# VHH binders against UPF0764 protein C16orf89 homolog, part 2

Target 1, 326 residues: UPF0764 protein C16orf89 homolog, of Danio rerio (Zebrafish) (Brachydanio rerio) (a7mcs3)
Amino acid sequence: DVIDNILMSLSKGITYFDMQGSNINLDGVVGYIILQAQLREATRTWPHSDFLSLSQRAAAISMLKRLSKSLSTAASTLQETDPKYFKEFEPILDSSFWSLPGEWSSTDPSLVYTSVRAMECYDEHMSDKCMTFLLGTWKDNGTPCIVTKTCRDTMTQFGCPHYSLSHQLLYFMIGTMKGCSKMLKGDLRLSRVNITVGHYKRIFCSNMMKSNQDIFKNSLTGQMQDIFIENILLCGLVGFSDFYKLDWLQSILTWQDQEAGCFGKEEDISHIFEEFLDAPHKRVKRREKTLTDGCSSHMTGVAVSALGGFLNFYLSEQDITKRPII
Key: E = the ipSAE of ESMFold2; O = the ipSAE of OpenDDE; V2 = 0.75 times the mean of E and O plus 0.25 times the DockQ between their complexes.

## First folded at step 1 (VHH)

Design A14 (framework vhh_sonelokimab_d1; at its last look DockQ between E and O 0.02; V2 from the best seeds 0.00; counts 0 for: pae E 20.1 > 2, placed apart)
Fold by OpenDDE, look of step 2:
Structure A14 (fold): chain B 326 residues (1-326), chain A 123 residues (1-123)
Amino acid sequence: as target 1 above (326 residues)
Amino acid sequence: DVQLVESGGGLVQPGGSLRLSCAASGFTFSRYAVGWFRQAPGKEREFIGAISGSGDSTYYAVSEKGRFTISRDNSKNTLYLQMNSLRPEDTAVYYCAAQFGLPWYEDSAYDYWGQGTLVTVSS
């Protein structure tokens, strides 16, 4: 049963978090926060009442309790060890910030870029700054939902690859969740006058779909695995169900260290990022990217949160006979 | 400053041919897909066709396939539209546009637009 497999994986991931949560960086913790939201929703809306389903639900409830406890500890640690970054992104470290999709849709292959930039469009400093403007955390008691021309223009660029693409989506997601209604106001480009935030999300996820398809067909390095899963997490969270492919799930499950329960242990993803990105477009280095055990904080958080998405998607299938058996 | 400047428009008789040019400046032309649109009086803007940055791929609206040919010279930062067998219904302002990435047929996807050149097909 696909639900059992997901729950088993999540259990391992949460166990890992119980032990190593204080060493997980903010990005990883955000992943577990999203998982918390997903598990809350799953347990609340669990659709079936047969014995097996109730057992599964009970397991999920137990996991949620464990996770909630560990998250409190991890958040406190982050506040102490990285107070600046913590303050900037504190609003998204609340599971209530994250809205789950109410309906499912599919990406549109016709929206795939004809060309893709060879390099990332911007670095994480840029995206972080733009996100803090939305969150109102750019300064103490800052006004939220600020959209500078630079942020707007940057986050609406077409052809951005990899993390710059995913962060464009994340930027709009954060704006939406924060309740920012004028994110595109002030855009003077006539060609963009009718493009909505929803349209941008669809464009970005459609290209992320293409990216994932390409990645899946080719060699999956640690970095590629990370972005692959991140795309699933974000676009799935937006409500694109075609990211929740069974074969993708199966692959992700194989990437988990079965003993430790973490992801990214075989490859130092941080080194990969440094090698492939130009200096101006490098990811922001966080204090603890790779844990002492070799696991990736970011990939682990992204993976468990993506799996939480898979869980909710498959639970939404009302006909249990159609549920995949792995 | 990004500029697209169309030229070559004018009056032509039915059945005639015309070649439009679009000169681009202010951006890396070869990295952008570029296309042609037209808008007749009282009508919506319609897609004619587009060409990839490298020039290796072209796409045409079904209605225009066979009569119109799009090409580009990246060394000159110029886009061309060869129009043959022109009809009165081809009368419109013709626009060149440039975009990085999105579907060629979607005008909202294009980042840069020219001012247009008028083509009049009349006896």
Scores: ipSAE 0.016, ipTM 0.320, lowest interface PAE 6.8, mean pLDDT 88
Fold by ESMFold2-Fast, scan of step 1:
Structure A14 (fold): chain B 326 residues (1-326), chain A 123 residues (1-123)
Amino acid sequence: as target 1 above (326 residues)
Amino acid sequence: DVQLVESGGGLVQPGGSLRLSCAASGFTFSRYAVGWFRQAPGKEREFIGAISGSGDSTYYAVSEKGRFTISRDNSKNTLYLQMNSLRPEDTAVYYCAAQFGLPWYEDSAYDYWGQGTLVTVSS
């Protein structure tokens, strides 16, 4: 049962978060916030047709309750250990901030780039700064929906790979969820291309789909697993259901550590210590954080969140496509 | 083996309307962005606009976008250009073109071209 496999994986991930939540960085916590939103929707809309469905729903309700308690503790810890980052991203640490799709769409291969840069287009610091301008939290300025020429040019450029591509999508997702749609529409008039925010999201997800197809065919190791899952998470959240492929789900489930319940666990601890010694206190590289147990904070967060997306998609398919009873 | 064939051109009175068609064969039409171009006598080729493979997104490059509408029917492998309120200055050979991938908003990106269909707007 695909639903049982997802629920089992989520239960392990939530148990891991309960044990390690105080050590998980902002990116990881955001992943669990999105999972909270997805589980809340799943438990609200869960089918009530048979005993198995009722049992599964009861398990999901229990998981949502556990997750909510763990998130409260994690938020308090982030506020104490990283108060500047907590303050800058506080709006996205509320599950009600995150919108879930009301309808499903597919990506468009005609929007795929003819050439892609080998290197990231920009770093995480640039990404964070542009997002905090939208949130109104940059240096406590209090004014949301600020779009600079640098942010517009950076976030609308084509040909970006990997994390810079997924973060261009995340930028417009955050802007939309914060209520900046009118300001973003006005700002995009300064670009010569007649493209809406919705069309930019479709372009980015079409290229993230191409990226995932190439990763899945050629290599599903290390950093590529993290990129692969983040693409599914973000594009699924904006309604691109063609990312919720059964074979992709099965691969993600195999990447979970069976004992710890996390993702991205490395067997070579010496490599982790070398990274720690080189960059122990770098805020701008939070995606490079590895926990002392060898787990990836970022990969664990995006993985459980993506699994929540798969859960909601497959539940919606069961309701709509259920075989008719004669 | 890739072919694009325009049709629907001809002589039309000022103020009239025409619908041009472009029939595609030899490739998976729904995976390509397709667009319309025109070239008037003695002038350079002008990009009118294009439509994405799914048909969900359109880009119009010329001021005629209020009079011209681009659409497609993927079940029929056909691209359309609906032209209303035609003027003598719309007289040109109209070409359809297909392109795989971005930047399909750029006229220089187009790889596959039809032979064109002549539209004459004259009394």
Scores: ipSAE 0.013, ipTM 0.553, lowest interface PAE 8.0, mean pLDDT 84
Fold by ESMFold2, look of step 2:
Structure A14 (fold): chain B 326 residues (1-326), chain A 123 residues (1-123)
Amino acid sequence: as target 1 above (326 residues)
Amino acid sequence: DVQLVESGGGLVQPGGSLRLSCAASGFTFSRYAVGWFRQAPGKEREFIGAISGSGDSTYYAVSEKGRFTISRDNSKNTLYLQMNSLRPEDTAVYYCAAQFGLPWYEDSAYDYWGQGTLVTVSS
């Protein structure tokens, strides 16, 4: 069944992490941190008690135990190999940072942009810096929840494509999870005074949904697979359950390397993902790390955490108390 | 002039039931996700559950274990909380809260809050 297929895929992804976790960069490790949060919630709230459901839950508990041990090692390695980046993002390397949705909602097609920019609106260095201001890690003993005018203008501009769009959502997610909603809530610009944090999240996810629909219809390859999965991961974490489509799940499952358990592997080719997202304003930095086996650290991370979201969603569909009452 | 007003609180014996209501005005109710929180004396405010603007999606804090049911009637701009099998540990001030489109379980994500209604479970 669908739960079994998800669990099998996650088991392979965790086995990959057991073997390669010390070589996975911070962005990939965050994906496994989110999966840890998702498995903890799933095992806590598993809705059925028949023999088959208990067997599935036991498998999830076993995977959670394995994952937790491997994450301790991977975090120590990141601290040694990339201490500045580790210090800047240490708060999100804790599964308790990641709040999971308590209710499901749907995106709104009426919020889709009339036009989308051809190039990314900003690079990852800019988005990382803005996130460190929220986390309070921009310097030693930094004040958290700082929203500079530059960061607000950047993270609220409409019409951004691809990763600049998904990172706008991530910015608001991190700010909310850190407890910065009061500082994020008010936009002092007259044109934006009626747009709340929740409204921004819906606008971004409605556009990420449109983008995924277009990607799915027009052929899924390489870098498009990575952003497709990231959009599912992030908007699913916010609570937009219309991202959890069965045909999208089936596609993600086919992209997993069955022997390695990773994602983003092109046969005998390393570095392939860095070539497909080539925006001039964004060429300074990419956080992707292609491993020697050709796997993408980023795509593997977003894939396992997106699958964790699918798991929680389909378990909630079996729990009648989480469905609408009419 | 956004307003959320809870009602239906009171004294109930253990094992009893109460239905709380939250009347909304000053905003388009059906576009807002709404939820219930509670705060016992000396404790942090805690999430109970939330329902989407359309009413199609609900979810609950695991600690409730099926005793509480959230519903809404968008034609009456009203949110409900049905509470059954009440225990002394349920004694708290109960709050309704709303935010545009996003049902979330962090209290910091909610834009509008009611003043609260006291539920006391004792005998």
Scores: ipSAE 0.000, ipTM 0.117, lowest interface PAE 20.1, mean pLDDT 82
ESMFold2 (binder alone), look of step 2: mean pLDDT 83; pTM 0.847

Design A15 (framework vhh_8fcz_2)
Fold by ESMFold2-Fast, scan of step 1:
Structure A15 (fold): chain B 326 residues (1-326), chain A 120 residues (1-120)
Amino acid sequence: as target 1 above (326 residues)
Amino acid sequence: QVQLVESGGGLVQPGGSLRLSCAASGFTFSRYWMNWVRQPPGKGLEWVSGISYSGGSTTYADSVEGRFTIIRDNDKKMVYLQMTSLKTEDTAVYYCATHFPYDLSGMDYEGQGTQVTVSS
């Protein structure tokens, strides 16, 4: 049973968070916040029918309660250990911030870029700054929905790879969820850009789909697994159900460490990655917090979030087939 | 300290061949994807080729596929780029880079690169 496999995986990931939550960075905690939103939706919409067992629903309710307690503890710890990032991203640490899709769409192969840049278009510092302008948290500013020319130009450029691409989508997702839709639309219009926020999201997810297809065929190791899962998480959250493929789900489930319950665990490589990032890239080190057990905070967070997305998709699919809306 | 040292660049005629080398130290080389990237005069960085940690998978930019071959020797901690049928547009400084750090918030290259000039 696919649902049972997802629930078992999520239970292991939540147990890992219970044990290691004080060591997980902001990005990882955000993943668990998104999972909380998804589990809340799943438990609320679980059908009163014989197609799902009462034990499955009870497991989801139990996991939601455990996760809520662990998140309260983790948020307090982040406030003490990383107060600058906690303050800058506090609005996204509330599960109610994260909107879930009400309808499903598909990506469009005709929107795939003819060429993709070799290197990331921008760094994590630029990404964080642009998002904090939307959130109203940059340097205690307090004014949300600020869109600078640099942020607009950076976040709308085409041909970006990997994290630059996924973070362009994340920028518009955060803007929409913060209530900045009118300001974003106005800025694009004043800049003579005749592409809507919704169409930018479709362009980005169409290219993230192409990226995932290439990764799945060619290489599913190391960093590519993290990119692959993040693409599923983000595009699934904006309603692109073509990312919820059964074979992709099965691959993600196999990447979970069977003892620890985390993702991204590789002997020696995590230690070497952490050492490499310490020297020239202070921001990259903050993004990817490799834990003492060799697990990736970021990959664990995006993986459990993506699994919550799969769960809600499969539940919604079954409800539609069993309860036609006429 | 992580170090990547490129070598093997030079002046070649169009249609010629050249082999670039990258010596790695300070990390477990056999567990990293390795890449070649280049910067033509007055332009930004362009990704050229990548090779998996075991050498079992290779990828190439469309502009070089069929002409360049990326190879690694994990025992010697070396990655190579065998370039054939060189064109004037292949003129660039070539850098060796790990894939993993590049994909996580930007780009980094440890060496000064090695200059390849293709001219008649």
Scores: ipSAE 0.000, ipTM 0.137, lowest interface PAE 18.6, mean pLDDT 80

Design A16 (framework vhh_5c3l_4)
Fold by ESMFold2-Fast, scan of step 1:
Structure A16 (fold): chain B 326 residues (1-326), chain A 120 residues (1-120)
Amino acid sequence: as target 1 above (326 residues)
Amino acid sequence: QVQLQESGGGLVQPGGSLRLSCAASGFTFSDYAMSWVRQAPGKGLEVVSDISWSGGSTTYADSVKGRFTISRDNAKNTLYLQMNSLKPEDTAVYYCAKGEYFLGRYPDYRGPGTQVTVSS
């Protein structure tokens, strides 16, 4: 059963969060917050047709309660260990910020770029700055929905690969969820751009779909797993259900560490995936003493969040829940 | 906008040493953690070493611990990797990478890299 396999994986991921939540960075915490929103929706809309379904729903309710308790602790710890990033992204650390799709749609192969750059179009500083302008948190400015020419030009550029592509989508998702739709539409119109926010999201997800298809055909090694899952997470949240493919789900499930329950574990390099805190005198030796197992906070966060999306999609398609996952 | 330029690679015999440099521009270098990432022929990316924004915290992959030293000069916007006791297994393209990404790639490497070949 597809649902059982997703629930088992989520249970392992939540157990990992219960144990390691104080060591998880902002990315990981956000992933678990999105999972909280998805589990809340799943338990609210769960099918009640038989005793197996009711048993699965009871397990999901139990997981939601555990996760909610762990998240309150993790958020307060994050505020203490990384106050700059906590302050800049505090608005997204509430599960109610993250809207879930009401309807499903599909990507459009005709929107795929004819050429894609080899290198990222911009760096994460530009991405974070543009998002914090939308959130109203850049340097305590307090005014949300600020759209600069640089942010507009950067976030509407075509041909971007990998993370610059996924962050162009993330930018418009955050803007929409923050309530900046009017400001974004006005800015695009003033720039003489004849493309809506919704159509930009469709363009980006169509290209993220092409990227995932290419990654899946080639060997899924190393960091390609991370971007593969992030594309599923973000485009699934926008309502593109064609990302919730059964064979993609199977691959993600195999990447979870059997003992720890996390994702992105590399045994040979276990101590190099430390969270980067802006505390000037944090010591590597302290993290070694916590027995951190080399898991990626980022990959764990996007993976459990993506699995929550698969859960909600398959519950909405009850016929699919009878398909076996081996 | 971000530009990272690696240098200092080359051919060296086993047991030799090399010092890699990375010149950074287009961002406030002193605000970000930095990493060295490598890719050997036919293999995936391996994060070799990380350094915090201040230089106060460093990490190393088990494969290089005790042999490599990461450091930074915030006044010069430059990242360094001192590589001692080099082994054939260290043969790779080495990339200078800017630190963590909010819901993105970690690490994000931007330069063309510098080739290190350890061979007799």
Scores: ipSAE 0.017, ipTM 0.372, lowest interface PAE 6.0, mean pLDDT 81

Design A2 (framework vhh_sonelokimab_d1)
Fold by ESMFold2-Fast, scan of step 1:
Structure A2 (fold): chain B 326 residues (1-326), chain A 122 residues (1-122)
Amino acid sequence: as target 1 above (326 residues)
Amino acid sequence: DVQLVESGGGLVQPGGSLRLSCAASGFTFSSYAVGWFRQAPGKEREFIGAISWSGGSTYYAVSEKGRFTISRDNSKNTLYLQMNSLRPEDTAVYYCAAGPYLEYDFSSYDYWGQGTLVTVSS
């Protein structure tokens, strides 16, 4: 069943993290932190209707225990290998920072942009700086909820594609979770537009939905898979359940490497080419090697986190269809 | 070793003009946004203007828009500030700064020069 497929995928992803956690960057670790929050919610709210449900819950409890141990080790490694980034993002490395939705809603096609830029509106450094201003960790100043004109203008710009779009949503999510709602509301009044934080999130997720619909029908390869999953993760966390589509879940499950348990694994193109061409008259023979540059830490993090979101949504849907819980 | 060196400061009478230069070395100047800040005795450091890495975008403090012009020459690793219609209240130490993006917040800049003094008096 769907739940079993999600649990099997999560188990593989957690095993990968346990084995490779010292090589996972901050983005990947954050994904596993969000998964920890989602598994905690799932085990707390799990239905107790039959033997299969009890068995699945026991598996989820076991996975949460394994993940918590692996995260403790990964946090210690991050603190030793990159103390500056650990310090700057320490608040989001606690699963209790990440709020899960209490209610479900849907995106609005009427909020889709008339035009979208071809190139990203800004890069990761700008995003990180603006987020550390909200967290109170920029240059260790200790004052949270700082909103600069540049961050406000950048994070409220319409027409941004892909990662700049998803990171505009992430900025407001982090601000809300940090408790910066009053400061953000005050600063937005200075922008000459009367758009609330909640409405910005709806605008961004409506455009992320349009993006995912276009990606799904046209191309589901490489970078587009990463963007596709990140959109599901972030908008699902905000409560937009229309991202938790069964066909999208099935596609994500097929992208997991069955041996390694990660996502975004790179392959040696020359090895594949040699297999198909069978060219015996090569003038220069290369030493045969399999490139195992590892997996995408970012894609692995967002994928396991998104799967945790699917898990919680599908558990809640089963309760609605079977019986009310009281 | 990262270095920003301001030059062109000095004494000028009210209504006069000055052109400040900032020579950059030890980093990839063409990848950075760069700006000018000033600090008068007994006052806080204030933003004057900034220019993007490519020179395609500029941002000025409202009070200085139209009197001051910021420009850059990436082939010479040099930032400029053209100052016209100078007033006694423009007397300050002028600092060159480099950071990853256009911003008025001085705390967002990574590299700073030692400053050059501009005195506007009769």
Scores: ipSAE 0.000, ipTM 0.112, lowest interface PAE 20.5, mean pLDDT 80

Design A3 (framework vhh_sonelokimab_d1)
Fold by ESMFold2-Fast, scan of step 1:
Structure A3 (fold): chain B 326 residues (1-326), chain A 123 residues (1-123)
Amino acid sequence: as target 1 above (326 residues)
Amino acid sequence: DVQLVESGGGLVQPGGSLRLSCAASGRTFSDYAVGWFRQAPGKEREFIGAITWSGGSTYYAVSEKGRFTISRDNSKNTLYLQMNSLRPEDTAVYYCAADLFYSGEYLPEYDYWGQGTLVTVSS
């Protein structure tokens, strides 16, 4: 049973977080915050028409309780160990910030770029700056929904690969969730291209779908696994259910470390090589943090979040008319 | 279904040691997190410790940390509780429990329970 496999994987990931929460960085904790939002939705909408569904729902409720307790502790630890990033991203460390889709739709192959750059379009510092402008946390200014020309130009650029592409989507997701829709629409009117926020999200996810199809066929190395899962997480959150493929789920479940319950173990050489390729004489460390057990904070966070998305999707498709099994 | 059978209980003198075993039947023991609980006369059932499905993580109740050690052997479908420096207040019926998902001290979420084995600590 697919749902049982997801729940088992999530339980292992939550146990890992409970043990290692003090060592997990901000991006990893955000993943568990999103999982909390997804488990809350799952337990609210869970079918309870048979004994199996009741047992599974009880397990999910238990996991939500455990996760909520661990997150409270982790947030306090982050405030002490990484006060700069905690302050900058505090609004997204609340699960109520993250909106889940009310309807499902599909990506559009006709929106796929004719040409994609080999290197990232911008660095992580630019991404963080633009997002904190939306959140109102850049240098403690307190004014949310600031959209600069540089951020608009960067975040609407076509042809970006990998993390640049997924973070362009994340930018508009954060803007929407923060309540910046009016300011984003107003700023986009200043551009001479008449494209809505919703259509940018569809363009980005259509290209993230093409990227995942290529990755799945050609190469599933550690960095590509991380990109693959992040694309599923973000586009699933926007409502693109065509990312919730059974064969993709099965692959993700296989990538979980059987002993620790984390993701991204033993991928160090791949990460170093990709970092070098992006900036041969100007290596910039990614927000990736390898824990003492060899696990990836980022990949673990995006993986458990994506699994929460699969869970909600499959529950929405489940036959709720089943009678109790006797 | 997993069936659990505790053994190794009995009368032991204060300061003594005892090792409890929990034998699991069924082909899925390695899929379960397993824990030990006890219920002393006139008290509520309390959590002692748990070990994840792989054996990679162990958790203990704060009150008895260091005296008790939990371990498992998936090849033998067996869970163990090593108890050292036993005291009269350790007198209780000891239960093993299995959970598809690690639930720690949340008793109602454990799927399978053994029948219990009595441990009496008395001179």
Scores: ipSAE 0.000, ipTM 0.131, lowest interface PAE 19.0, mean pLDDT 80

Design A4 (framework vhh_sonelokimab_d1)
Fold by ESMFold2-Fast, scan of step 1:
Structure A4 (fold): chain B 326 residues (1-326), chain A 125 residues (1-125)
Amino acid sequence: as target 1 above (326 residues)
Amino acid sequence: DVQLVESGGGLVQPGGSLRLSCAASGRTFSSYAVGWFRQAPGKEREFIGAISRSGGSTYYAVSEKGRFTISRDNSKNTLYLQMNSLRPEDTAVYYCAASPSEWLKYLESGEYDYWGQGTLVTVSS
């Protein structure tokens, strides 16, 4: 059962977080916050058609309780070890911040770019600053929904690859969830742009779909696995269910370390460290932390939250209560 | 985190040259892209130019390209601004600033996280 396989994987990932949560960085913790939101929705809407469904739901409730306790501890540790970044991103460390889709749609291959740059369009510092302007946390300013010309131009440019592409989507997701829709729409109109926030999300996810198809066919590197999973996570959260493919799920499940329960485990940690710190930086996530056990904090976070997305999607396919009463 | 201290300012005649230095202390200077800004009395802060972490890339305000040259020596934790053909309109307090970002097309002062205290340059006879 596909649901059982997802639950087994999530249990291992939560056990890993229980043991290593104090060492996981902000990006990894955010992944577990998103998983918490997804498990709350899953346990609320879980179908009760048979004994197997009831048993699975009981397991999910147990995992949600464990995760909630671990997240409280991890948030306190993060506030002590990285107080500036905790303060800047505190709004997204609340699971209630993250909206889940009420309906499913598909990407549009006609929106795929004719050419894509080989290198990232911008770095993590630019990404973080633009997001903190939306959140209202830039230098304790307290005014949310600030959209600068630099952020607008950077976050709407076409042809960006990998992390810069996924972070353009994340920017508009954060803006929407923060309640900045009116300010974003106003800024786009003032700049003479006739593309809606919703259409930008569709453009970005259509290109993230093309990227994932290419990665699944051609790439075997850990960095490409990380990008692949992040694309599924973010576009799934926006409601693009065509990312929840069974063969993609099966591949993600094989990438989990059987002993530790994490993702991105690598014996040559110096190689990973050097790659993430390269300048000009090839990755937007410069602050990506490789744990002492060789696991990737970021990849583990995006993987468990993407699996939570798969869980909610497959549950929704079997949820007769969402069908209209005739 | 990094602390920046400017030096080399002073009085110079029109047409003259001056070299400003910015000494960095604290964390490794080579972790930051750095730039120069100036502010004349009663005016907004103006961008002059920036240089990448390695020194391999530079970006200048169009009005200053050719007269001013930015360079860095990471082994000495020092940033330089060579100013040639100075004009009375160049009279200002000059600031150095650091950013962890390599996005050098920043024109706004808000893109820089760490700032020096400034050094005064006066261009007059």
Scores: ipSAE 0.000, ipTM 0.178, lowest interface PAE 18.0, mean pLDDT 82

